# Designs tried in a protein design chat: VH-VL binders against G-type lectin S-receptor-like serine/threonine-protein kinase SD3-1 (SD31). Part 3

Target 1, 127 residues: G-type lectin S-receptor-like serine/threonine-protein kinase SD3-1 (SD31), of Arabidopsis thaliana (Mouse-ear cress) (p93756r25to151)
Amino acid sequence: EIQLGSKLVVGENTLWVSNNGDFALGFFNPPGLLNRFSIGIWFNSNSIPYDQRKVVWVAGAGVVVSDNSSYFELTRNGELVLFDSLLGVPVWNSKTNRFSVSSALLRDDGNLVLLKDREEIVWQSFG
Below, E stands for the ipSAE of ESMFold2; O stands for the ipSAE of OpenDDE; V2 stands for 0.75 times the mean of E and O plus 0.25 times the DockQ between their complexes.

## First folded at step 1 (VH-VL)

Design g04 (framework fv_gevokizumab; at its last look DockQ between E and O 0.12; V2 from the best seeds 0.00; counts 0 for: pae E 13.4 > 2, placed apart)
Fold by OpenDDE, look of step 2:
Structure g04 (fold): chain C 127 residues (1-127), chain A 122 residues (1-122), chain B 107 residues (1-107)
Amino acid sequence: as target 1 above (127 residues)
Amino acid sequence: QVQLQESGPGLVKPSQTLSLTCSFSGGSISSGGYYVGWIRQPSGKGLEWLAHIYYSGSTSYNPSLKSRLTISKDTSKNQVSLKITSVTAADTAVYFCARDEGYSYGSPFDYWGQGTLVTVSS
Amino acid sequence: DIQMTQSTSSLSASVGDRVTITCRASQSISRYLSWYQQKPGKAVKLLIYAASSLQSGVPSRFSGSGSGTDYTLTISSLQQEDFATYFCQQGYSTPWTFGQGTKLEIK
């Protein structure tokens, strides 16, 4: 389970991983872009090279951020926010501040869900 | 090399349930791949995605047909099945089974069957 | 739903020609774009994925390009076996959708 305030930062190679390890959420380089990053979910198989892994979800419409300490955060007000540090602005937001999000969970099926009271799904990546 | 083969009734009457089966050879639905899906193509028309089932068992359906679709898998038989209820003439099409291997960016279908024609007629 | 539009339903060309087929999405699909080849009586064949990645076993004369909403499939030098129908597909979001297809016919 992902706690409010949790953050992934470009360059730190940190990931949010499903309980069974089959899926990971983190920054990746979109095809052809080495200096830009998107945040997404991929099938996390050791038998598949990183650059060939199936991306099953990307935040926004392929929005990218710089590699200058940009981050993806589950904010304390319950929103997923992709922040471009170079631009100094959020570039994507789940817009879930009104749902009383208590935590997030990357499910074993690859679905990232935002939970209310740790049980009710109020947002999901596959939705 | 994974091969997919669709099988169906060929002919179905209106209001009946259409059952389709996708059989795998050269591989297992439990070994490799990410999802198996069904796509159909009416004569002279484009392709329409119907549904797919992930290796985890999770399913995804075309919202326009969700109420009539059921996709499932039988690992013991190495098969994926699709049921379409309350068929009409609009469901007449070639039905394809396709599999994603999970080695690509995005959600393509790497391998396809040759398709099976299903005609809905009285 | 994301609409995929192939403005050209059919085109005629000759062996050796450079052929370009376009595909437009109703919204950005972030390069989640694949190209397929369909021939009568044969299994649909994946040619390009991720907008520009060549599927294994596909001849190098096939290439893909584009970003955002606009994508292109190019056959640098058309061969006899390339006469077929070509479809684009977005895998950005469900429901996954296909273009209407472009039938490449012999001139």
Scores: ipSAE 0.006, ipTM 0.608, lowest interface PAE 11.3, mean pLDDT 88
Fold by ESMFold2-Fast, scan of step 1:
Structure g04 (fold): chain C 127 residues (1-127), chain A 122 residues (1-122), chain B 107 residues (1-107)
Amino acid sequence: as target 1 above (127 residues)
Amino acid sequence: QVQLQESGPGLVKPSQTLSLTCSFSGGSISSGGYYVGWIRQPSGKGLEWLAHIYYSGSTSYNPSLKSRLTISKDTSKNQVSLKITSVTAADTAVYFCARDEGYSYGSPFDYWGQGTLVTVSS
Amino acid sequence: DIQMTQSTSSLSASVGDRVTITCRASQSISRYLSWYQQKPGKAVKLLIYAASSLQSGVPSRFSGSGSGTDYTLTISSLQQEDFATYFCQQGYSTPWTFGQGTKLEIK
């Protein structure tokens, strides 16, 4: 389970992973873009070459951040925020501060969900 | 344009359940990303947020009062209701319903009802 | 819970004055702040949201500013109809909390 305040930073190459390890959430470099990074979810397999992985979800329909200090955060107010540190602005936000979010979970089916009271899904990446 | 109107019992006895209704006109509570909340104000005091409900049915409650509060909606009547159990004199206040458009940063309440006074007295 | 404190519960002013009402959050609220006007017998009115965005239909003499923990509402030239109680509200994290209110009174 992903706790409020948890952060992924481009330059740290860290991932959030599903409980069974089948899916990963993290930064990737979209094809054709140099030094630009998107946040997405993909099937996490040793059998698939890195450049052939299939991204099943991207935040903001492919918005990008510009540098290694940029980050994706589950903020303490319960929002998923993609922040461009070079521009100094959020480029995408789930806008879920009204939902009393307690945590996030990357499910074994690849769906990223925000949970209220650690059980009720109040936002999801799929749909 | 959007209007909200509260209705309540006016007077309720200690230990009973207070039921309040907010009626919407000029807009639907079943569509869009908006929320409907309840805020109260005791005489001569400040505003206290109680609960809100999103158009999808998701709810949020003030933790200080959560065990006593139930917010619900009836989309066929275009109404949002709030129930407060085990009322005491401390629940005497003007009760407002208000809409949050759901998309603005800062969760502003852009339309408010006139308020309904509830007195808890035996 | 985030506590919202307005620097004064009452303020005296005259028509034509520049009036500033201040609001402080107990923690940073990232400009998730709204200002409301309340008059006896009238519905509560949203004036400013997102710290500085003027609500549609609100006179331009009202403005908001601030960031982090400190926010201000300014009325550039006070009018007779502006004598009212003003509340700030943080919308950063539930529960939503309001300042205690600042009653603007005739000097």
Scores: ipSAE 0.391, ipTM 0.812, lowest interface PAE 3.3, mean pLDDT 88
Fold by ESMFold2, look of step 2:
Structure g04 (fold): chain C 127 residues (1-127), chain A 122 residues (1-122), chain B 107 residues (1-107)
Amino acid sequence: as target 1 above (127 residues)
Amino acid sequence: QVQLQESGPGLVKPSQTLSLTCSFSGGSISSGGYYVGWIRQPSGKGLEWLAHIYYSGSTSYNPSLKSRLTISKDTSKNQVSLKITSVTAADTAVYFCARDEGYSYGSPFDYWGQGTLVTVSS
Amino acid sequence: DIQMTQSTSSLSASVGDRVTITCRASQSISRYLSWYQQKPGKAVKLLIYAASSLQSGVPSRFSGSGSGTDYTLTISSLQQEDFATYFCQQGYSTPWTFGQGTKLEIK
């Protein structure tokens, strides 16, 4: 499970991975954009080259951030936030600070969910 | 061009239930990504957020008032309603409905109704 | 709950003046702050969101700044239609809370 306060940072090669390993969430560089990054979910296989991966979900319909230590965080108030460190502003959030989120989970079906009491789904990436 | 209009009883007796309706035009309350909230302002005083409802039906309430509040929506009538039980003179205020845009940071209310005065007469 | 404080309840100013209105949060709100204008008999109007982003249709004489706990609304050259009450609002966590208001009056 992904705990409150967890973050991913552009350039650090870290991912959030589903329990069975089939899906990963991380930064990717959208085609045709230099030095710009989005957060997405893709099928996670060592046999698929990085530039051929299929992204099945993108936060905020493809909003992008700079490579200047921009980050994606599950904040302590229960929001997923995509922050552009060059601009000094969040560019997307899940708007879940009012849902009593306790953790997140990337499920084995590729759905990112936010949980209340570590069991109740109060937000999901595909719904 | 979303527009909001509040309607309410104008006058209500103490201990009764206050019912308010927010009607939308120029848009659907079922469109994704926004919240509809209720805010009140007693005469000569500041603004107090009461509740909001997400397009999916999820609700949130001001904890100070939660036991007395119910917010709901009727998608077929394009309306959001607020009920306040057991009213007292302290509930006398102008009541506003407003839209939270949903993807602009700071939880801004980008469209407001003009407000409806409700007086609780002892 | 996050308390929002506008320490000045009223300001007197003349047309053409530069006016600054301040707002302080009881804890950091990470620029999740909005400014509103309220006039009697008119709908409340959003001016600024995300501390410094100008709402569509709002004149460029309005600007916002600040971070952490301290935020400012500035009107660079006051017009007759700008005499109103101004509120800040935090959108960091529920319950959403508003400042007490600052009434801008004709000097």
Scores: ipSAE 0.006, ipTM 0.566, lowest interface PAE 11.2, mean pLDDT 84
ESMFold2 (binder alone), look of step 2: mean pLDDT 90; pTM 0.933
ESMFold2, look of step 5: ipSAE 0.006; ipTM 0.540
ESMFold2 (binder alone), look of step 5: mean pLDDT 90; pTM 0.933
OpenDDE, look of step 5: ipSAE 0.006; ipTM 0.627

Design g05 (framework fv_gevokizumab; at its last look DockQ between E and O 0.07; V2 from the best seeds 0.00; counts 0 for: pae E 10.9 > 2, placed apart)
Fold by ESMFold2-Fast, scan of step 1:
Structure g05 (fold): chain C 127 residues (1-127), chain A 124 residues (1-124), chain B 107 residues (1-107)
Amino acid sequence: as target 1 above (127 residues)
Amino acid sequence: QVQLQESGPGLVKPSQTLSLTCSFSGGSISSGDYYVGWIRQPSGKGLEWLAHIYYSGSTSYNPSLKSRLTISKDTSKNQVSLKITSVTAADTAVYFCARVRYDFWSGYSSMDVWGQGTLVTVSS
Amino acid sequence: DIQMTQSTSSLSASVGDRVTITCRASQDISNYLSWYQQKPGKAVKLLIYDASNLETGVPSRFSGSGSGTDYTLTISSLQQEDFATYFCQQYDNLPLTFGQGTKLEIK
């Protein structure tokens, strides 16, 4: 599980990975958008060639950030936030601050979920 | 080794459409690690980027020329084409196609293989 | 658009010289910069990518450095085949833009 306060930073090339390793969540560069980064989920199987990675979800329908210090965070108030450090503003937000979020989980089916106590799903990427 | 070869009309009259073709040999244009661009260079001047076509078939154009440009690809022929409408003397240049090597994670993208260029003169 | 300026359009040098070519961007391009070599009648050749990475097959006498807005291509010991025009290019943002070129000429 991904705890409140956890973040991914563009320049660190870090990932959140499903328990079975089949899916990864992280930053990537969308084709045609130079030095711009989106947050997404893709198949992370070793059998998939590098050039054939399939992105299955993208936050904000392809919203981008423009700095290597930009980040994706599960905040202390229970929101997923994509923050552009160059502009100094959030560019995407799950808007789940009233949902009593305790943690996040990238499921083995590739669905990113926000959980309330007792594993209750209160938000999901697929939907 | 991958090689790119441009072909074009050599001479085009003002107001006509200029059509250029880039042919790939020794490799395929059907790889997600690469995409293709067109660049031009007027005699004694610098390089000007015109357009990209990506693995997905999506495109990007230089905003100063976008209304006149169309880039397309034919993967079965291993070719990328560029059309420029309503040409003028200002379009007289050597036209290059180039392969762009692309990194999914970092976004770095560099033109690692270029054609030799084809000269197009716009004159009546 | 991001403007790329090379400090000189021509530079004279002799074989064996250390040569430095400079490039300045109108805004921070975060090392998204390539250097190219162009010889008359030959295909343009990639020398350096991501500001400082040497392309495969390019002689080790070529190197790139810099950050932010200021970048440099260095040839540590000039060879006869190095007399050519050199261009910098940014890929931080579209449209892609090139420096005006620096022609390296025999002294």
Scores: ipSAE 0.094, ipTM 0.731, lowest interface PAE 5.0, mean pLDDT 88
Fold by OpenDDE, look of step 2:
Structure g05 (fold): chain C 127 residues (1-127), chain A 124 residues (1-124), chain B 107 residues (1-107)
Amino acid sequence: as target 1 above (127 residues)
Amino acid sequence: QVQLQESGPGLVKPSQTLSLTCSFSGGSISSGDYYVGWIRQPSGKGLEWLAHIYYSGSTSYNPSLKSRLTISKDTSKNQVSLKITSVTAADTAVYFCARVRYDFWSGYSSMDVWGQGTLVTVSS
Amino acid sequence: DIQMTQSTSSLSASVGDRVTITCRASQDISNYLSWYQQKPGKAVKLLIYDASNLETGVPSRFSGSGSGTDYTLTISSLQQEDFATYFCQQYDNLPLTFGQGTKLEIK
C-alpha cells in the first residue's frame, strides 16, 4: 500500500512494486529520449532484461519530464501528480482530490488503484 | 546513412563454433535507441531471429538456441559478434545482422536496417 | 512462441495489379507487426511497422492494415521492382518471429 505523500524521484531508481512482485511502477526513458522520463507500469519479469520489459500503462499518455529531480507523487490531497522540475510545473494529474483518496495500491494484475477508506476504488490506471 | 555488413567463415565443420561479425558504418552501435540483432535464413525457408544486444549490454536469445548462442559487442570497433557452438548441418543458412528500433510499449520494434547477409555452410 | 502464418507461399501478378498479402498470428499481437521486402542479393527492406505505418522512403503504393491476429500488406498498383518475397514479423513478445514469406512473381 502506497501512503499519501509518497514520491518517486527521477534519478533515485526507486519503484512502487506490487505485492507479488510481478509489476513495478517507475520512471523510464521513452525511445530516443536519454534525458527525459515517463512514468509507467511494467511487468517485472526476471526473465526479461529491464530495458526490454513491456510497459502496460503510462501516465498522461506518455508525457515526459526532465531528469532534473522531477517526481511522481501521491499527494496528501489524494492526487497522483507528475511534476517536471525543469519546467517547474505539474505535467499530469489524476484529478482525484474530490474522491477522499486515502492510499494507492499497485495490484498484482498491474492495475494502479486509488482507494477511499483503504478499500473502495475511486480511480484506476486500467479504467 | 547507417550500413551493416556481416562477415563469417563461409564454411564450418560440424561440432565447431561459428563466429560472425556485424560491422557498422555511418553510425554507432552505442546508440541508446536501438538493438542490434542476428537473423538467419536457411535456403528456401523463412527468417529466424537468433539474438539481440542492447546498447546497455543487455542480451536476448531465441530460447530454442539459447544454450548455443553468445552475442556481444565491441564499441571500440563498432562491431557486434555472434557465436554459435556445436554447429550442425541445420545451422547452414544466410546470416543477417539488423538494427532494431526500440518500441515505447513492447520494448522491441521493427528492423529498419539490414546487412546483405553472409552465407555459412556447415559441412565436413 | 507466437506463430506467424502467411497462407500464400507464392502469388503471381502483373504490373499494375492490386496485390494483397495476408499474415495471421497465433495470438493477438496488438499491432506490433512489421512487413519486409526481400530480394536476392539485396538487404532486406522494412516497408511497414506497427501494422500500418509506412517506413520513411517507402513508396505510398504500399500500405498495411489489420488488427488482433490478422494483418494485410497491400500494393495498390504493382511495379516491376515490387516482384520479391514479403515477410511479416511480430514484435509483441520474444522470441521475435516471422512469417514464412510470400513470393510475388510476375505472371
Scores: ipSAE 0.000, ipTM 0.644, lowest interface PAE 10.3, mean pLDDT 90
Fold by ESMFold2, look of step 2:
Order: sequence, then structure tokens, then C-alpha cells
Structure g05 (fold): chain C 127 residues (1-127), chain A 124 residues (1-124), chain B 107 residues (1-107)
Amino acid sequence: as target 1 above (127 residues)
Amino acid sequence: QVQLQESGPGLVKPSQTLSLTCSFSGGSISSGDYYVGWIRQPSGKGLEWLAHIYYSGSTSYNPSLKSRLTISKDTSKNQVSLKITSVTAADTAVYFCARVRYDFWSGYSSMDVWGQGTLVTVSS
Amino acid sequence: DIQMTQSTSSLSASVGDRVTITCRASQDISNYLSWYQQKPGKAVKLLIYDASNLETGVPSRFSGSGSGTDYTLTISSLQQEDFATYFCQQYDNLPLTFGQGTKLEIK
């Protein structure tokens, strides 16, 4: 599980990964943009070459950040936030600060979910 | 065996619009693995990147020329076009189209297939 | 814009020579660099991508090396067909930019 306060930072090439390893969530460069980054979920199978992996979900329908200090965080308030550190503002969030989120999970079906009490889904990427 | 071929007017008068076409054979411009780009080489000068277009229709332009450039695609004809408005003698060059490989981390990579180039001369 | 500099514009060499061609970027480009070969009347040919990876069908006498701002194309034993102009190109940031070229001529 992904705990409150966990974050991914542009340029660190770190990922949130499903338990079986089949899906990963991380930053990528969208087609046609240089030094612009989106957060997405893709198939992470070892049998798929990295340059053929398909993104199945993108936060905020492809909003981007540009600075290597920019980040994607599950905040202590229970929100997923994509933050552009150069602009000093979030460019997208899940709007879940009132839902008592306790953790997140990238499921083995590729669905990113936010959980209340480690059980109840209160937000999902496929929603 | 993807191949690209440029076609254009050869000669164009100053202040007019230059129109160029890149035709693909042996492959599709709709592949998500590639961009199509335009590059030019003025006589005795180096190569200058002009523009890209991706299969989705997303475009990027060289900022120094952006106000004058339009890149577009016609998927049914497997063609990409470039227009340059208000041309001057400085736009005289050999114009190339190229296939640009997509890099997942940086957004694009190298130009792995080029056309032969087409000379365009701007003269009164 | 990232400026790419090839300090040598023209180079004379003989068949069998080992030849090096250098390229310097105005900032760190993190190995996002390609080398191209241009011959009169022929399509431009990609030789090396990501600074050191040999493109399919390119002879193994070609190699690329370098990091940061400094990159090198090496031809280990020059062949008659290798007399051409060679360009580097960065793809770290837009606009994409090229070196001015190094023309390799028969001595």
C-alpha cells in the first residue's frame, strides 16, 4: 500500500507498483512535449519492452508539470496532488480531502484507488 | 522498409506561402511510436529543425519560426504537410521530412528515416 | 536554445585511418544525442542514437561515446564509403539543434 505522505518526484524515475508488478504509476513525457511530464499508469510486465508500454490512465487528462522539483503526492489530507513546483500551485488533485483517506493502492487490474480504513474505496482512477 | 518523399514547388516568390508535402510508403503516419518532422538546410549552412506532428495531431514548432509555420497531416493520404507563410530569400533551402522515433522518457528521440530532400528557391 | 558545436569543419583522412569527430553541447544533454551521415545525392542516415547505441544496419566500425556536454563519433578503420559529412543532433530540449557538420574528405 501507498501511505499518506508518499510522493514521486520528476527525474527520480521512481514508481508506485501493483502487488503483482503488472502495473506501474509514475512520471512520463507526453508525446510532442520536451521537459514536460505527466503522471500515468501503464502495463509494467517484464515481457513488454519499456518503449512499447501503453499508458492506460493519465491524471487530469494529461495535465503537465515542467520542473524537476514537481511532484505527485498522496497528502496527509488524503488528496492525490500533482504539483508544479515552478508555478507553486497544484495543477490537478483528486478532491478527496473530506473522505478520510487512509492510504492508496495500485491494484493488480491497474486501478489506482484511495481507501478509507484500508478497505473502503472512496476514489478510483477508473471513475 | 518505411520510405519518405518530399514534394514542393521548386520556386516560390517572396511574400508567398511555401507548401510542402511528405508522403509515406511502407508504413503509416498513424503509428504512436513516431513523430513526423520537417528539417531544412540552407545552402552552405547547417540543418535547422522546423516542426513535428504526432499521430494524435499534437504539434511542436521551432519558436524562431513559429508565427509562420503550420504542420498538418492527412491520415487517409498517409501524408504530412508544412506551410511557411511570407517567405523571403532566407527561406531558400533543401527541405527534408523525417520520421522521429518516440522516447517514452523524453518524448522523442532521433530521426531514423529521412526523405531525399527537395530544393525550394525563393526568388523574385 | 542548446548550441551544438563541432570544432572541426573539414577533416582529411585516408582509407584505413581511425577518425574521431567531436561534438560539444552548450549544456548537459544527458546522452540525448544522435549522429548522422550526409552524402550528396543520398538520404541522411542515422548512425548512433542515445550517444552510443548503433542503429540497425550501421557497420560496427562506427561507435559513439561521451557524456554531459562532450561527445565523440569514432570510425575505427575508415572505408571509401565513409567519406561524407557527419552531424550531431541533441534531443534533450526544444528546439532540436544540430552541429554545423564535419566534412570527411579523402587525403
Scores: ipSAE 0.006, ipTM 0.566, lowest interface PAE 10.9, mean pLDDT 84
ESMFold2 (binder alone), look of step 2: mean pLDDT 90; pTM 0.926

Design g06 (framework fv_gevokizumab)
Fold by ESMFold2-Fast, scan of step 1:
Parts: structure tokens; sequence; C-alpha cells
Structure g06 (fold): chain C 127 residues (1-127), chain A 123 residues (1-123), chain B 107 residues (1-107)
């Protein structure tokens, strides 16, 4: 379960991982772009070679950030925000600040969900 | 300076589709955090929010009217449009478009409003 | 839907008075409330957002307070140009809803 205030930072190479380990959420470098990073979910299976792992979801249809200090955060007000630290601006958000989000969960099926009262899905990546 | 101006048919017959256009200046609907909403006010009554469109083309509709509403934008023309199908006398109102400010923590308040355009539904 | 109720539909006052307009939500809205001013034949004007934040260019005699379900708009010393209808709006949840309005009239 991902708590309010949790961040992924480009330069830290950290991931949010599903409970069974089958899916990972993190930053990746989109093909053909130099020094640009998107946030996405991919199959994290050891049976699939790293360079063949397909991204199953990307935030904002592939919006990018441009610096190692850029981050993806589940904010205290319950929104997912992708922030470009070099430009000093957010580039994407989930618009869920009114949904009473208590936590996020990367489910074992690869769906990232935002939960109200730890149970009710109020937003999802696969929606 | 932010300015919005509504335009509509003035008079529309019951069962027809009402089409409204909001033309604006002083901001871009491509700017992160910016949105435009439609609000209406029947004569002598309160305000009713209808629909909202965001900078990323995401849309929200009042659930009580959702099946009849379509909001769209044309960023190259600085315009937002609203269509309401199957109108009745209950749709007679002044229709406003308004700039919404989604900075910091995403807010749904309206900081700049158009003057409003009166639409009468009558045979 | 969250229902917004303003305790009076009209209120009479004199220039120089302290005026308070009240708004109640049918459930907690966590201070996600704005106040608007509407004059006959004019565009609606934002006064207060997030219950207590004064919009840029709005005179300091306007203030907002409240939390949970109960909110107030206060005009500390009423001026001639303040005679108008005032609306509260919640934006805690969709659909956004407005109060019925309080018309401030000359006493």
Amino acid sequence: as target 1 above (127 residues)
Amino acid sequence: QVQLQESGPGLVKPSQTLSLTCSFSGFSLSTYGVGVGWIRQPSGKGLEWLAHIYWDDDKSYNPSLKSRLTISKDTSKNQVSLKITSVTAADTAVYFCAHSKYYDILTGYFDYWGQGTLVTVSS
Amino acid sequence: DIQMTQSTSSLSASVGDRVTITCRASQSISSWLSWYQQKPGKAVKLLIYKASSLESGVPSRFSGSGSGTDYTLTISSLQQEDFATYFCQQYNSYPYTFGQGTKLEIK
C-alpha cells in the first residue's frame, strides 16, 4: 500500500511494486528521446528479458520530465502528480484531490488504483 | 486580462439541440491547470453547474444532465462549446462560461465569468 | 449531491453595518467553498476561495470563515457598492453545487 506523501524520483531508480512482484511502476526513458523520462507500469516478470518488458500504462499518454530530480508523488491531498524539477512545473496530475484518497495500490493485475477508506477504488490507471 | 464571452441562439424550440459557444482571451486552455466551465441561472433562481473541460481535454458533467450534455474545445480558436440535446422550458436560463483555476491543489472555483447569454426555450 | 443552504434569501442592511451571510453544507466539505457576488446585469465576481482566502483585487472588508459544514461571509463595514446577491459554492465533490443566494438590500 502506497501512503500519502510517497515519491518516486528519477535519479533514485526506485519502484512501486505489486504485492506478488509481477508489476512495477517507475520512471523509464521513452524510445528515441534523450534525457526524457515518463512514468509507467510494466511487467516485472523474471521470465521476460529486461529489454523486452512492455509498458502497459503511461501517465498522460506519455508526458515526459527532463531531470534526475523530477518526481512522481502521491500528494497529501490525494492526487498523483508528475513534476518536472528542471522546468519547475507539474506536467500531469490525476485530478483526484476531491476523491478522499487515503492510499494507492499497484494491484497484482497491474492496475494502479487510488483508494478511499483503504477499500473503495475512486481512480484507476486502466480506466 | 482574462475575458470570456458567451454566444447562443437566444431562442430555441422544445426538443431541439441548444448550441453555445464561449470565446475567450487572456489565457490558453493548453496551460496546465486551466479549465473552463459552464454554469446556468434560470430567471430568479440560483446557479447550476453544467459541465467542465480541462487543459488536457478531460471532461466532467453534472450527473443529472450528463446524457444531454457535450462539452468540447477548439484551442486554436480559443473557444469552448456546449451542446444540450432535447431542450425543454426548464432549460430557459442565462448561460455563463467561466475560467477555472486549477493551481497547487486543484480547485473547482470560477475566478472570471462571462456576462452570460440568455436562452429562451419556447415554441 | 451536496446541498448548499444559505440561511436567508434576503437581508436588509445600512451602509456602515457589519453584515454576515451564512452557508451550510449537507455534509462536510473540508473548506472547499467559494463566495461570489452578483449584481443585476453584471458578471459574477469571485470574492473568497477555500473558505477564507481573499481573491486578488477584492476589498479587505470582505472575509470568509468556517469549516466542516458551516461557513460565513462577513462584510466588516458595508459600502454602497456591496448591495448585491451573494452565493456560496462547494467544490469538495462533483457535481459542484451552489447555495440559493442571499440578496443584500438597502434597509
Scores: ipSAE 0.013, ipTM 0.655, lowest interface PAE 8.4, mean pLDDT 87

Design g07 (framework fv_gevokizumab)
Fold by ESMFold2-Fast, scan of step 1:
Structure g07 (fold): chain C 127 residues (1-127), chain A 122 residues (1-122), chain B 107 residues (1-107)
Amino acid sequence: as target 1 above (127 residues)
Amino acid sequence: QVQLQESGPGLVKPSQTLSLTCSFSGFSLSTSGMGVGWIRQPSGKGLEWLAHIYWDDDKSYNPSLKSRLTISKDTSKNQVSLKITSVTAADTAVYFCARTPRWLQSYYFDYWGQGTLVTVSS
Amino acid sequence: DIQMTQSTSSLSASVGDRVTITCRASQDISTYLSWYQQKPGKAVKLLIYAASTLQSGVPSRFSGSGSGTDYTLTISSLQQEDFATYFCQQYYSYPLTFGQGTKLEIK
């Protein structure tokens, strides 16, 4: 489980990984944009030819941030936020601040879920 | 298996246009995310990236050489071509073509051709 | 442009040695770095990408490490076939740039 306050920062090259390791959530450079970063979920296995790997979700339909201090956070208020540190503004938000989110989970099927009381799904990336 | 092979004139005279062709097999530039780039290496020197073309015909060029470079593809023939105009002795180098893989954060070159030597001399 | 510096242009070593080759970027490249091996008369070979991920088919004696501006390629026990020139490349920002190369020579 991903706890409230957890961040992924572009320059730290950290990932949130599903329990079995099959999926990873993190920053990546979209094709054609070497110095821009999107946040997404992909199948995290070198045993599968990369021609067959697939991004299963991208925040904000491919919204990008532009610097190493930008981050993706599960906030203390229960929102997933993609923050562009150069612009000083969030560029994407799950808008779940009223849903009493207690944690997030990247499931073994690649679905990122926000949980109420650590059990009830109140938001999901699939959908 | 992925294979790339360069072909070029061997010798070209100063001020002329150099034309290079990369022929490949084991992948297609009709596959989304795929790209092929050109890199050169003068004798005893390092590697210099020249240009890149993507599956959707998007093109990138080294800014220091952009005015002299044209990259193009023929997807049906599995070929990528590079033209360099107004060549000088400084363009004498081994020219490589190489693939950038389809997957995310993949602006590195996973398979390379053997290289073709081009000498610019009168 | 991001400058990639391999401060050692030539390094002498013996079979069985642990060898390290270093590469420094002029700015933080967030591990968007690859390592290549070039042998005379052979195609350039990708060894490592994303600073530390070993390319399929590359022997496990090769490893990469580093973050920020400073990166290292390590060969844990040098083999005869490893005498070659090694290049780093950044792919954090365009234009793509390479180090000058480090030639690994027989001592």
Scores: ipSAE 0.006, ipTM 0.557, lowest interface PAE 10.5, mean pLDDT 85

